# Ledger of designs, part 125: miniprotein binders against q6w4x9r395to579

Target 1, 185 residues: q6w4x9r395to579
Amino acid sequence: GHCSLEGGSFVTTFDARPYRFHGTCTYILLQSPQLPEDGALMAVYDKSGVSHSETSLVAVVYLSRQDKIVISQDEVVTNNGEAKWLPYKTRNITVFRQTSTHLQMATSFGLELVVQLRPIFQAYVTVGPQFRGQTRGLCGNFNGDTTDDFTTSMGIAEGTASLFVDSWRAGNCPAALERETDPCS
Key: E = the ipSAE of ESMFold2; O = the ipSAE of OpenDDE; V2 = 0.75 times the mean of E and O plus 0.25 times the DockQ between their complexes.

## First folded at step 11 (miniprotein)

Design ec4 (at its last look DockQ between E and O 0.64; V2 from the best seeds 0.00; counts 0 for: pae O 2.6 > 1.5)
Fold by OpenDDE base, look of step 12:
Structure ec4 (fold): chain B 185 residues (1-185), chain A 82 residues (1-82)
Amino acid sequence: as target 1 above (185 residues)
Amino acid sequence: STTRLRIEFRDISEEQAKKVEEIIRFEAEKSGVDVEFEYHDGRLTVEARGSPEAIEWFLYIVKIRLWWELEGVTIYVIKVES
């Protein structure tokens, strides 16, 4: 499964459903029992301009009981608040520079993350087949059905992205705004 | 069915407890979980009640939200199905 966060406000789920939202919060991208130690992947969005529609991804966070790995748009990588030199390796996670513009987080448990630093901060999430039907968050449920991707944290299928996205907030933030736009444009 | 959850925070300051309470109240309301708080002598106790699914999500998101707020605080969680 492949989930992408592109263009500042576009998301494509594991089931390949595209949608757009504008929010300035931390959101759960991926939660799954397949992630060890209660692991979760999160995305941090912030304002990139003066209008409410000017929002962008500013950081990606992998949080578990043992690690809090943050990859920020300024290319700083931290774990548990401490800056780390690359390549950085834990017991089951490695963060390294893939290219001059891309960082990669590789794991031993079927999660891969590629972060594009420039010109736009973007993220690409890949999960193994063992994650099928066992994912939650903005990246969807990875069950091959796009119609139920907007399932909230409480298991309610929403018709709009805004309520869906809001349900996955990891902070006290304003409600997200929805805009239907082709992410490939 | 209903699940009861008790979260106990030890060695927590009053200031920290206030922050925790604010965060938990917010998440509880969002999750449809009823919560009650008691703070006494560096200990904060939270009683939560809701459906199993609501409690599971509530506990999960609370752990995430409180990660940076609770350095040095010991947390105990008791979950009871009913």
Scores: ipSAE 0.159, ipTM 0.607, lowest interface PAE 2.6, mean pLDDT 90
Fold by ESMFold2, look of step 12:
Structure ec4 (fold): chain B 185 residues (1-185), chain A 82 residues (1-82)
Amino acid sequence: as target 1 above (185 residues)
Amino acid sequence: STTRLRIEFRDISEEQAKKVEEIIRFEAEKSGVDVEFEYHDGRLTVEARGSPEAIEWFLYIVKIRLWWELEGVTIYVIKVES
């Protein structure tokens, strides 16, 4: 399954459901029992002078009991706060420069993350079939049904992206701004 | 039904406990979970009550935020009862 974070806070879920939001927070992008050591993938959004929207992606974080890997728009990769030279390898994770503009985090547990650093900071998440029906967060539940991809952290299916996104906040931050129009309508 | 959760933190300073309490109070209010704190001799104990769904999310998001925002703080889940 494939989930993408593009442009002005544009997201496409594992079930190909597109949506937009505007918020300055850290969000749970993907949580699953298939991720070892209570792992989660998070996305950090902030206000940017480069974006035509109010907010843009500034970092992607893989967090577990063992690792706190941050890939930021400043092209610095850290684990547990310490900068790492690439390629960087743990027992089950490798982070490397795929091209001059793209970084890749490959894992032995079926998660792959590709980060486009330039011209715009974007992220692309790929998970193996073992994750089917086993995911939560901004990337949806990967069950083949787009109608319930907006399931909140409390298990409630919402009709609006803003309520869904706000439920996945991981920090003391204001609710995402909602717009009636999006770039796909 | 109501789920009761007891968690604790060991060997933490009063300053660390204050930071932990701030995160937990925020997430408890957001999730509709009632919490009570007791700090004694480097041990912070938290008693939490709420719906099963609220407690599940509360515990998860507290764990994530503590890992993300703080260093040297370990959460111990003591009891989960209905």
Scores: ipSAE 0.516, ipTM 0.779, lowest interface PAE 1.8, mean pLDDT 86
Fold by ESMFold2-Fast, scan of step 11:
Structure ec4 (fold): chain B 185 residues (1-185), chain A 82 residues (1-82)
Amino acid sequence: as target 1 above (185 residues)
Amino acid sequence: STTRLRIEFRDISEEQAKKVEEIIRFEAEKSGVDVEFEYHDGRLTVEARGSPEAIEWFLYIVKIRLWWELEGVTIYVIKVES
């Protein structure tokens, strides 16, 4: 399945549900029992330059008991606070430059991340079939049903993105502002 | 039904204990989990009560936030009862 974070604040879930939000926080993108060492994929959003009320993706994080891999819009890759030269390889994860404008994080556990660095910082998440029906977070539950893609961290299916997004905060942050999507479904 | 969780943090300063408590209070409120805190001689003890599903998510997200935001803090899961 494929999940994308594009155009600053747009998300398309694994079940192809598009939505948009405005928030300044770290959010859980993907949590699953299929991730080793209690791992999570997270996204950091912060204020963008042209409007005081706009926010944009500024970093993508893979976090587990062992690893704290941060890929930032400044083209810096760190693990546990230490800058890494690419290609960077661990036992189960490799981060490398796929093109002059794209980084890739490949894993042995069925998760792949591609990050576009320029002209706009964007992220693309791919997961294998073993993740079907076993994901939680901003990327949705990957169960083939768009109707419950806004399932919160408490297991409640919401009709709006704002409560869904706020449940996935990984920080003592203010509530996100919901914005209307161009296609109304 | 309710699940009860007891966790400990050891050899932490008062400053670290306050930060851990802030994280735990925020996540407990968000998850509908009730928490009680006790700090004695570098040990912070947390008692948490909620549904089994709420406690499972609460423990997970607390671990994630500690790894993301704090260094040198270890969580010890002492007891889980349902």
Scores: ipSAE 0.687, ipTM 0.856, lowest interface PAE 1.1, mean pLDDT 86
ESMFold2 (binder alone), look of step 12: mean pLDDT 82; pTM 0.814

Design ec40
Fold by ESMFold2-Fast, scan of step 11:
Order: structure tokens, then C-alpha cells, then sequence
Structure ec40 (fold): chain B 185 residues (1-185), chain A 82 residues (1-82)
């Protein structure tokens, strides 16, 4: 299955449901019992553009008991707070420059991440078949049904993206904002 | 049905305990989990109660946030009862 984070604020789930949100937080992108050492993939969003309602992806994080790998829009890769030269290899994870504008994180456990650095920071997540029906987070539940892709961290299927996204916050952050309407108009 | 979870943090300062409490209170409210805290002699104890599904995610998100945001804090899961 394939999940994408594109255009700064657009997400397409593993079951191909597209949505958009505006938020300034770290969000759970993918958590699954298939990830070793209680691992999770996370996405960091921050303010961008002219409006307070505009936010964009600024970093992707793979976090586990062993690793805290951060790939940022500034083209810096760190693990546990230390900057790493590419290619960077651990027992189960390799981060390398795939092209002049793209980094790839390959793993031994069926997760692959490709990050576009330029011209706009974007991320693409691929998971193997063992993840089917066993994912949760912004990328959805990967069960072949788009109608429940907005299943919150409490197991409730929502009709709109905002409550879904807010349930996956990994920070003491404000709720995701709807596109702001000019208060003077 | 209700699941009860007891978590302990050892050898943590009052400053670290405050940060842990802030994280846990936020996640508890978001997950529909009830929490109580006790800090004594460098030990923070958390009692959490909720549905089995809520407690399962609550424990995962607490671990994730502590690993992401704090250094030098170790979680000891003392008891899970349902």
C-alpha cells in the first residue's frame, strides 16, 4: 500500500482517500504492530505561506525504542539528535540519497519512505502486505474500504478530516484549523 | 468493561514529572481515559482507567510522546488489569 503527503497539506491514504488539513503539530502518520520496537512514523507540520491557516510538512520522523530518525526540509538527517552523513545504515534501516532531490529510507520490516526535498517537501510511504488492516494514523487503516479511513485514535469513524487529524496529534498542540475566513468580510 | 493501568516513573525530578503529567493529561483527555497522579520521592505514579481499546492506544501514544519529547525518562508499566 501507498500513502502520500504532497503539496504541503494534502494526504492520500493507503486506501486512496484524499484529504487536506491545516495544523501545527507532530502527527502519527503510521503506527502498526508490524513495526519493530514499538515503532511509529510521524509527520511534523508547521505554518507556511501568508495565512495563519496555511501549514505544510516540515519533517518526517521514524521513532522506535532504538531510533529517532528525523528527515527535515532543511535536508538534515539526524538519529537520536546527531546529524548523519548519507548513506546512513543501522541494522534494519538505511537512509540514502536516491536522487539529487530525493532521500529514501529503506527498512527490513516492510516499510519504505521516499522524501522529496526540492522544489517542495513531500513524503511517500510504501508498506508491504503484512500491514494490511493493521495500520492506524493519518495514512488510514489499509483495509480496502475508504469509508472508514477517517477512523480516529478512539476507533470512531468520522465523516470529516479535522476530528480524524486531531485524534492523531503527538503533541500538546491546538486543534487543526479550518481554512480561515476573513473576519472583516 | 474497564481496564486499569498503573505506570511508574523513577528517579525523575519535579520538573520532569510536571512535563510527564502535562503529556499524560493531554493524551488522557483525548483518549477518554481517567488519570490520577502521585509524586513522592522522585517517583511519579499514574493510575489510568478506560476501555481496553482506549488504554491500549493511550499507552502507545504516551510512549511515543515521551520518546519524542523527553530525554532520560523511563516508563515502568507496573500493572494492567481488566
Amino acid sequence: as target 1 above (185 residues)
Amino acid sequence: STTRLRIEFRDISEEQAKKVEEIIRFEAEKSGVDVEFEYHDGRLTVEARGSPEAIEWFLHIVRIRLWWELEGVTIYVIKVES
Scores: ipSAE 0.675, ipTM 0.857, lowest interface PAE 1.2, mean pLDDT 85
Fold by OpenDDE base, second read of step 12:
Structure ec40 (fold): chain B 185 residues (1-185), chain A 82 residues (1-82)
Amino acid sequence: as target 1 above (185 residues)
Amino acid sequence: STTRLRIEFRDISEEQAKKVEEIIRFEAEKSGVDVEFEYHDGRLTVEARGSPEAIEWFLHIVRIRLWWELEGVTIYVIKVES
């Protein structure tokens, strides 16, 4: 399965469902029991201009019980807040420069991430066949059916991307209500 | 500075609550956050206290970890900065 984050606000799911959204939060791209140590892949979006529609991907984050690997648009790679030199290797994850404009995160558990740094910060997620039907997040459920890709974190299929995307917020977001949020909303 | 975080789980069974407590306790200990639990008639309340950075990390990981465990449960998060 291939999921892409392109053009600042466009997403194509594992099932090849394209959609667009504008948000300035951290979103869960991929969550799956196939990821070890409760791993999840997330995307950080921020404002890139003055209008509400001027948003862009600024970082990709892999979070597990052991690691918090952040690949930022400024080419800085951190793990648990500490800057790391490339190539960087953990137990089952390697981050390295693929080309002058691309970084890659390779894993031993069937997840691959390619990050294009220039001219636009973009991300490409690849998962192995073992992930079929076992993924959740902005990248969809990888079941071959595009019509149910907008399934919220609560398991509700939405017709539009807005509520779907909002349901996958994970930190660094303004809450609808001050000091109160619903993680499953 | 210390941040206080309250997480409320509604419509949660006692069995689910025990599992959630185990997960949260594990992550709290790992992140350096103090936690307290209260379960009553389908509602689990978690009080967490720690540094702003610890609470942010704690909340982040808990959201991810609990996703698989809480079908049918409504979760509310109240964060108080100090």
Scores: ipSAE 0.024, ipTM 0.303, lowest interface PAE 5.3, mean pLDDT 88

Design ec41
Fold by ESMFold2-Fast, scan of step 11:
Structure ec41 (fold): chain B 185 residues (1-185), chain A 82 residues (1-82)
Amino acid sequence: as target 1 above (185 residues)
Amino acid sequence: STTRLRIEFRDISEEQAKKVEEIIRFEAEKSGVDVEFEYHDGRLTVEARGSPEAIEWFLLIVRIRLWWELEGVTIYVIKVES
């Protein structure tokens, strides 16, 4: 399955449901028991001054008990706070420059991430069939049914993207709606 | 039904404990989980109560946020009772 984070704030889930959101926080993009060492893929969004979107992807993070790999829009790759030269390899993960404008994170556990650095920072997530029905987060539940793609962190299927997205916040961030309606905060 | 969760942190400074409490309090409110904190001699204990689904998500997100935002904080004990 394929999930994309494009155009600053557009997302297409593993079940091919498209949506857009306007939040500035770290969000859980993908969590699954198929990820080793309690792993999770996260996306960091901030207010955009460059793109047409109100918010833009600024970094993608792979976090587990062993690794804190950050790939940022300024083309810096870190693990556990230390900058790494590419190609960078751990036991199960390799980060390398795929093209002059793209980085790839390849794994041994069925997850692949491609990050476009220029002209717009974007991310593409690919998961193997073993992830089917075993994912949660912004990329959806990968169960072949788009009607429940907005399943929140509490297991409730929502009709709109806003409550869904806000449930996957991984930070002390106000809900997107509250930030948009109270600019004096 | 109600699930109870106990988390224990050891060798944690008062400053680190305050940051952990801020994270846990935020996630508890968001998840509909009730939490209580006790800090004594470098030990922070957290007792949480909620639905099984709320406690499962709460524990997962707390672990993720601690690993992402804090260094040198170790979870020593996790006990879940339903």
Scores: ipSAE 0.361, ipTM 0.734, lowest interface PAE 2.4, mean pLDDT 82

Design ec42
Fold by ESMFold2-Fast, scan of step 11:
Structure ec42 (fold): chain B 185 residues (1-185), chain A 82 residues (1-82)
Amino acid sequence: as target 1 above (185 residues)
Amino acid sequence: STTRLRIEFRDISEEQAKKVEEIIRFEAEKSGVDVEFEYHDGRLTVEARGSPEAIEFFLYIVRIRLWWELEGVTIYVIKVES
């Protein structure tokens, strides 16, 4: 299955449901029991352009008990706070330059991440069939049904992307202090 | 059914304890978990109560956030009762 983060603030889930949101926080993209050592893939969004309503992807993070791999739009790769030269290899993860404008993180556990560095920072997540029906986060639940792709961290299927996205906030960010608002509230 | 979880943080400064408390309060509210805090002599104790599913997810997210935002924090899970 494939999940994409494109155009600064557009997301397409593993079940191919597209949506857009405006947020400035770290969000859980993918959580699954298939990820070793309590692993999670996360996305960092920040303000983009002159409008305060525009946000864009600025970094992608893979976090587990052993690793905190950060790939940022400034083309710096760190693990546990230390800058790494590419190709960078651990026991189960390899980060390397796939093309002059793309980095790839390949893993032994069925997760692959490709980030486009230029002209726009974008990310593409691929997961193997073992992840089917076993994912949670902004990339959806990968169950073949798009109607429940906005399932929050509390297990509630929402009709709007805003409440769904808010439920997957994880990180110290100014946007965490702002409440999600319904169009009718 | 209701599950209780007790988490203890040791050798934690008052500044770190405040940060942990902020993170835990935020995630608890989001997860539908009730929490109580006690800080004494470099030790922060958290008692959490909720459904088994809420407690498990709450603990997972708290660990992820603490690893993301804080370095050198040691978590001792004393017991889970359901």
Scores: ipSAE 0.022, ipTM 0.504, lowest interface PAE 7.0, mean pLDDT 78

Design ec43
Fold by ESMFold2-Fast, scan of step 11:
Structure ec43 (fold): chain B 185 residues (1-185), chain A 82 residues (1-82)
Amino acid sequence: as target 1 above (185 residues)
Amino acid sequence: STTRLRIEFRDISEEQAKKVEEIIRFEAEKSGVDVEFEYHDGRLTVEARGSPEAIEWFLYIVRIRLYWELEGVTIYVIKVES
């Protein structure tokens, strides 16, 4: 199954339900019992440099009890706060430059991440068939039914994206901008 | 039905305990979970009560936020009762 984070603020779930994302926080993209060591794939969104009303993906994070791998739009890869030379290999995870504009994180547990660095920072998540019906987060539940793709962290299927998106927030991010922005300027 | 969860943090400073409490209070409120805290001699104990679904999500999201935002903090699950 394939989930994409494109155009700065658009998401397409594993069941192919598209929606727009307007947030400036860290969010859980994917949680599953299939991920080892309490693992999660997360996305960091921040305000766009061209508009205070637009948000864009700035980093993708794979987090577990053993690893804190951050791939940022600055083309820096860190694990547990330390910058890594590519290709970077652990027992279960390899991060490498797939093309001049793309990085790939391959894993032994059926998760693959491809990050487009230029011209726009974007992410593509691929999961194996063992993840079917076993995922939760912004990428949806991967059960073949798009009508419940907006299932919140509390297990409630919502009709709108806003409550769904907010339920998957994973950080102490302010609901408003740090500085008040004048929408008329 | 109500699930009760007791978790513990060991060998943490008072400053670390305050940050852990901040994260836990935020996620508890968001999940509809009630929490109580006790800090003694480098040990922070948390008692949490909520629906089984709320407690499961609460524990998961607390683990994730601790991994993301804090270093050197380990969560011990002491008891889960339904």
Scores: ipSAE 0.284, ipTM 0.672, lowest interface PAE 3.5, mean pLDDT 81

Design ec44
Fold by ESMFold2-Fast, scan of step 11:
Structure ec44 (fold): chain B 185 residues (1-185), chain A 82 residues (1-82)
Amino acid sequence: as target 1 above (185 residues)
Amino acid sequence: STTRLRIEFRDISEEQAKKVEEIIRFEAEKSGVDVEFEYHDGRLTVEARGSPEGIEWFLYIVRIRLWWELEGVTIYVIKVES
C-alpha cells in the first residue's frame, strides 16, 4: 500500500482516498502492531506563507523506544537529537540519499519512506501486505474500503477530514487563534 | 465496560510533573478518559478510567508524546484492569 503527503497539505490514504487539511501540529501518520518497539511514523505541519489558513509538511519522524529519527525540510537528518551523515544505518533502518532531491528510509519490517526535499517538501509511504487492515493514522486503515478511511483514533468513522485529522494530533497545539472558526462553511 | 489504568512516574521534578499532567489531561479529554493525579516527593501517580478502546489509545498516545516531547521521564508502574 501507498500513502502520500503532497503539495503542502494534501494526503492520499493507503486505500486511495484523497483529502486536504490545514493543521499546525505533529500528527500520527502511521501506527501499526507491525512496527517494532511500539513505533510510529509522524508528520509535522507548520504555517506556510502569509495566509494563516495554509500549512505545509516540515518534517517526518520515525519514533520508537530506541529511535527518534527526524527528516526535516532543511535536509537535516537527526536521531535522538544528533545530526547524522548519510547513509545512516541502524540494525533495522537505513536512511540514504536516493537522488539529489530525495531521501529514503528503508526498513527491515515492511515500511519504506521516500521524502522529496525540493522543490516542495513531500513524503511517500509504502507498506507491505502484512500491514493490510492493521494501520491507523492519517494514512487510513488499509482495509480496501475508502468509506471508513476517516476512522479516528477512537475507532469512529467520520464523514469529514477535520475531525479525523484532529483525532490523530500528537501535540497540544494552539489551534483556536490561528485556524478557521467554522470549518463547515 | 470500564477499564482502569494506573501509571507511576518516579524521580521527576514538580516542573516535569506539570508537563506530564498537561499531556495526560489533553489526551484524556480526547479519549473520553477520566484522570486523577497525585504528586508527592518526586512521584506522580495517575489513575485513569474509560472504555477499553479509550484506555488503549490513551496509553499509546501518552507514551508517544512523552517520548517525543520530554527527556528524562520514565514510567515505572503500569497496571491495567478491566
Scores: ipSAE 0.664, ipTM 0.836, lowest interface PAE 1.1, mean pLDDT 84
Fold by OpenDDE base, second read of step 12:
Structure ec44 (fold): chain B 185 residues (1-185), chain A 82 residues (1-82)
Amino acid sequence: as target 1 above (185 residues)
Amino acid sequence: STTRLRIEFRDISEEQAKKVEEIIRFEAEKSGVDVEFEYHDGRLTVEARGSPEGIEWFLYIVRIRLWWELEGVTIYVIKVES
């Protein structure tokens, strides 16, 4: 399954459901029992301009009971608040520079993350087949059905992205603005 | 089936405790979990009751929501199945 965060406010789920939102919080992208140590992948959004619609991805966070890995738009990588030199390796996670503009987080448990640093900070999440039907968050449930991707943290299927996105926030923030738009437009 | 949960935060300031309480109350309401709070001399105690599923989600999301609020704070969790 492939999930993408592109263009500052566009998300494409594992099931290839595209949607757009504007928020300035940290959101859970991926939660799954397949992630060890209660792991979760999160996205940090912030204001990039004056208007409410000017929001962008500024960091990606992998949080578990053992690690708090942050990849920021300024190319700083931290674990538990400490800056780390690349390549950086833990027990089952490796963060390294893939290209001059891309960082990669590789894992031993079927999660891969590629972060594009320039010209736009974007993220691409890949999970193995063992994650099928066992994912939750902004990246959806990876079950091949796009109609139920907007399932909230409490298991309620929503028709629009607004309540869905808000249910996955990891911080206190205003309600997200939602507009269903083709990420390619 | 009901699960009881006790979360103890040590070395937590009063200001931090207030923030934690606000966040926990919010998540507790969403997960259908009943919560009670007690703060005394740098220790915050949270008593929670709910369904097993509700408590599991509650614990999970609280960990995520508070990870940046709990620098220097030690957390103890006691879960009792009943």
Scores: ipSAE 0.239, ipTM 0.645, lowest interface PAE 2.0, mean pLDDT 91

Design ec45
Fold by OpenDDE base, second read of step 12:
Structure ec45 (fold): chain B 185 residues (1-185), chain A 82 residues (1-82)
Amino acid sequence: as target 1 above (185 residues)
Amino acid sequence: STTRLRIEFRDISEEQAKKVEEIIRFEAEKAGVDVEFEYHDGRLTVEARGSPEAIEWFLYIVRIRLWWELEGVTIYVIKVES
């Protein structure tokens, strides 16, 4: 399954459902029992301009009981608040520079993350087949059905992205704004 | 079936405890979990009750939310199935 965060406010789920939102919070992208140590992948969004619609991804965070790995738009990588030199390796996670503009987080448990640093900070999440039907968060449930991707943290299927996105907030933030927009524009 | 959860925060300031309480109340309401709080001399105790599924989610999301807030605080969790 492939999930993408592109263009500052666009998300494509594992089931290939595209949607757009504007929020300035930390959101859970991926939660799964397949992630060890209660692991979760999160996305940090912030204001990139004056208007409410000017929001962008500024960091990606992998949080477990053992690690808090943050990849920021300024190319700083931290674990538990400490800056780390690349390549950086833990027990089952490696963060390294893939290209001059891309960082990669590789894992031994079927999660891969590629972060594009420039010109736009974007993230691409890949999970193995063992994650099928066992994912939750903004990236959806990876079950091949796009109609139920907007399932909230409490297991309620929503028709619009707004309540869905808000349910996956990891902070006390304002409600996200939804706009129907072509992800290619 | 009801699960009882006890979370104890040690070496927590009163100011931090207030923030924790706000966060936990918010998530508890969303999860359908009943919570009670007690703060005394650097220790915050949270009692939570709900269905097993609600408590599991509640504990999970609280861990994530509080990771950002609680530097230097030790957290103890006791879960009792009933």
Scores: ipSAE 0.272, ipTM 0.662, lowest interface PAE 1.8, mean pLDDT 91
Fold by ESMFold2-Fast, scan of step 11:
Structure ec45 (fold): chain B 185 residues (1-185), chain A 82 residues (1-82)
Amino acid sequence: as target 1 above (185 residues)
Amino acid sequence: STTRLRIEFRDISEEQAKKVEEIIRFEAEKAGVDVEFEYHDGRLTVEARGSPEAIEWFLYIVRIRLWWELEGVTIYVIKVES
């Protein structure tokens, strides 16, 4: 399955449900028993450099008991706080430059991440079939049913994206807000 | 039924303990988990109570946040009782 974080604040879940949110926090993007050592994929959002009324993806993080891999919009890759030259390899993870504008993180456990650095920082998550029905987080539950894609960290199916997103915060952060729409524009 | 979780930190400074408490209070409120803290002689003890599902998520997210935000903080003991 495929999950995307595009256009600054748009998300499309593994079950192809699109949504958008406004928030400044680190969020759990993907949690699953299929990830080794209680691992998690996380997304960091902050205020946009273009407009302070908008938020955008600024980093993607893979965190486990052994690794704290951060890929930032500044094109810096760190693990456990130390900058790494690419290609960077661990036992189960390889981070490398796929193109002049894209980095890839490949894993031995069925998770792949592709990060677009330019012109807009974006992320694309691919998971193998073993993850089906076993994912939680902003990318949804990957069960083939979009009606419960807003299932919170407490197992509650919500009707709004903001309550869903807030449940996946990994920080002492303000609640995500629906972006205000000008009814005349 | 409710599940009880005890987490113990050792050799933790008062400053580190305050940061741990802030993280735990935030996650406890979000998960609907009741928490109590005790700090004595560099030891921080956390007692948490909630449903089995809430405690499972609470423990997971607390560990993730500690790994992400705090360096040098180690959980010494985790005990789960139902």
Scores: ipSAE 0.620, ipTM 0.837, lowest interface PAE 1.4, mean pLDDT 85

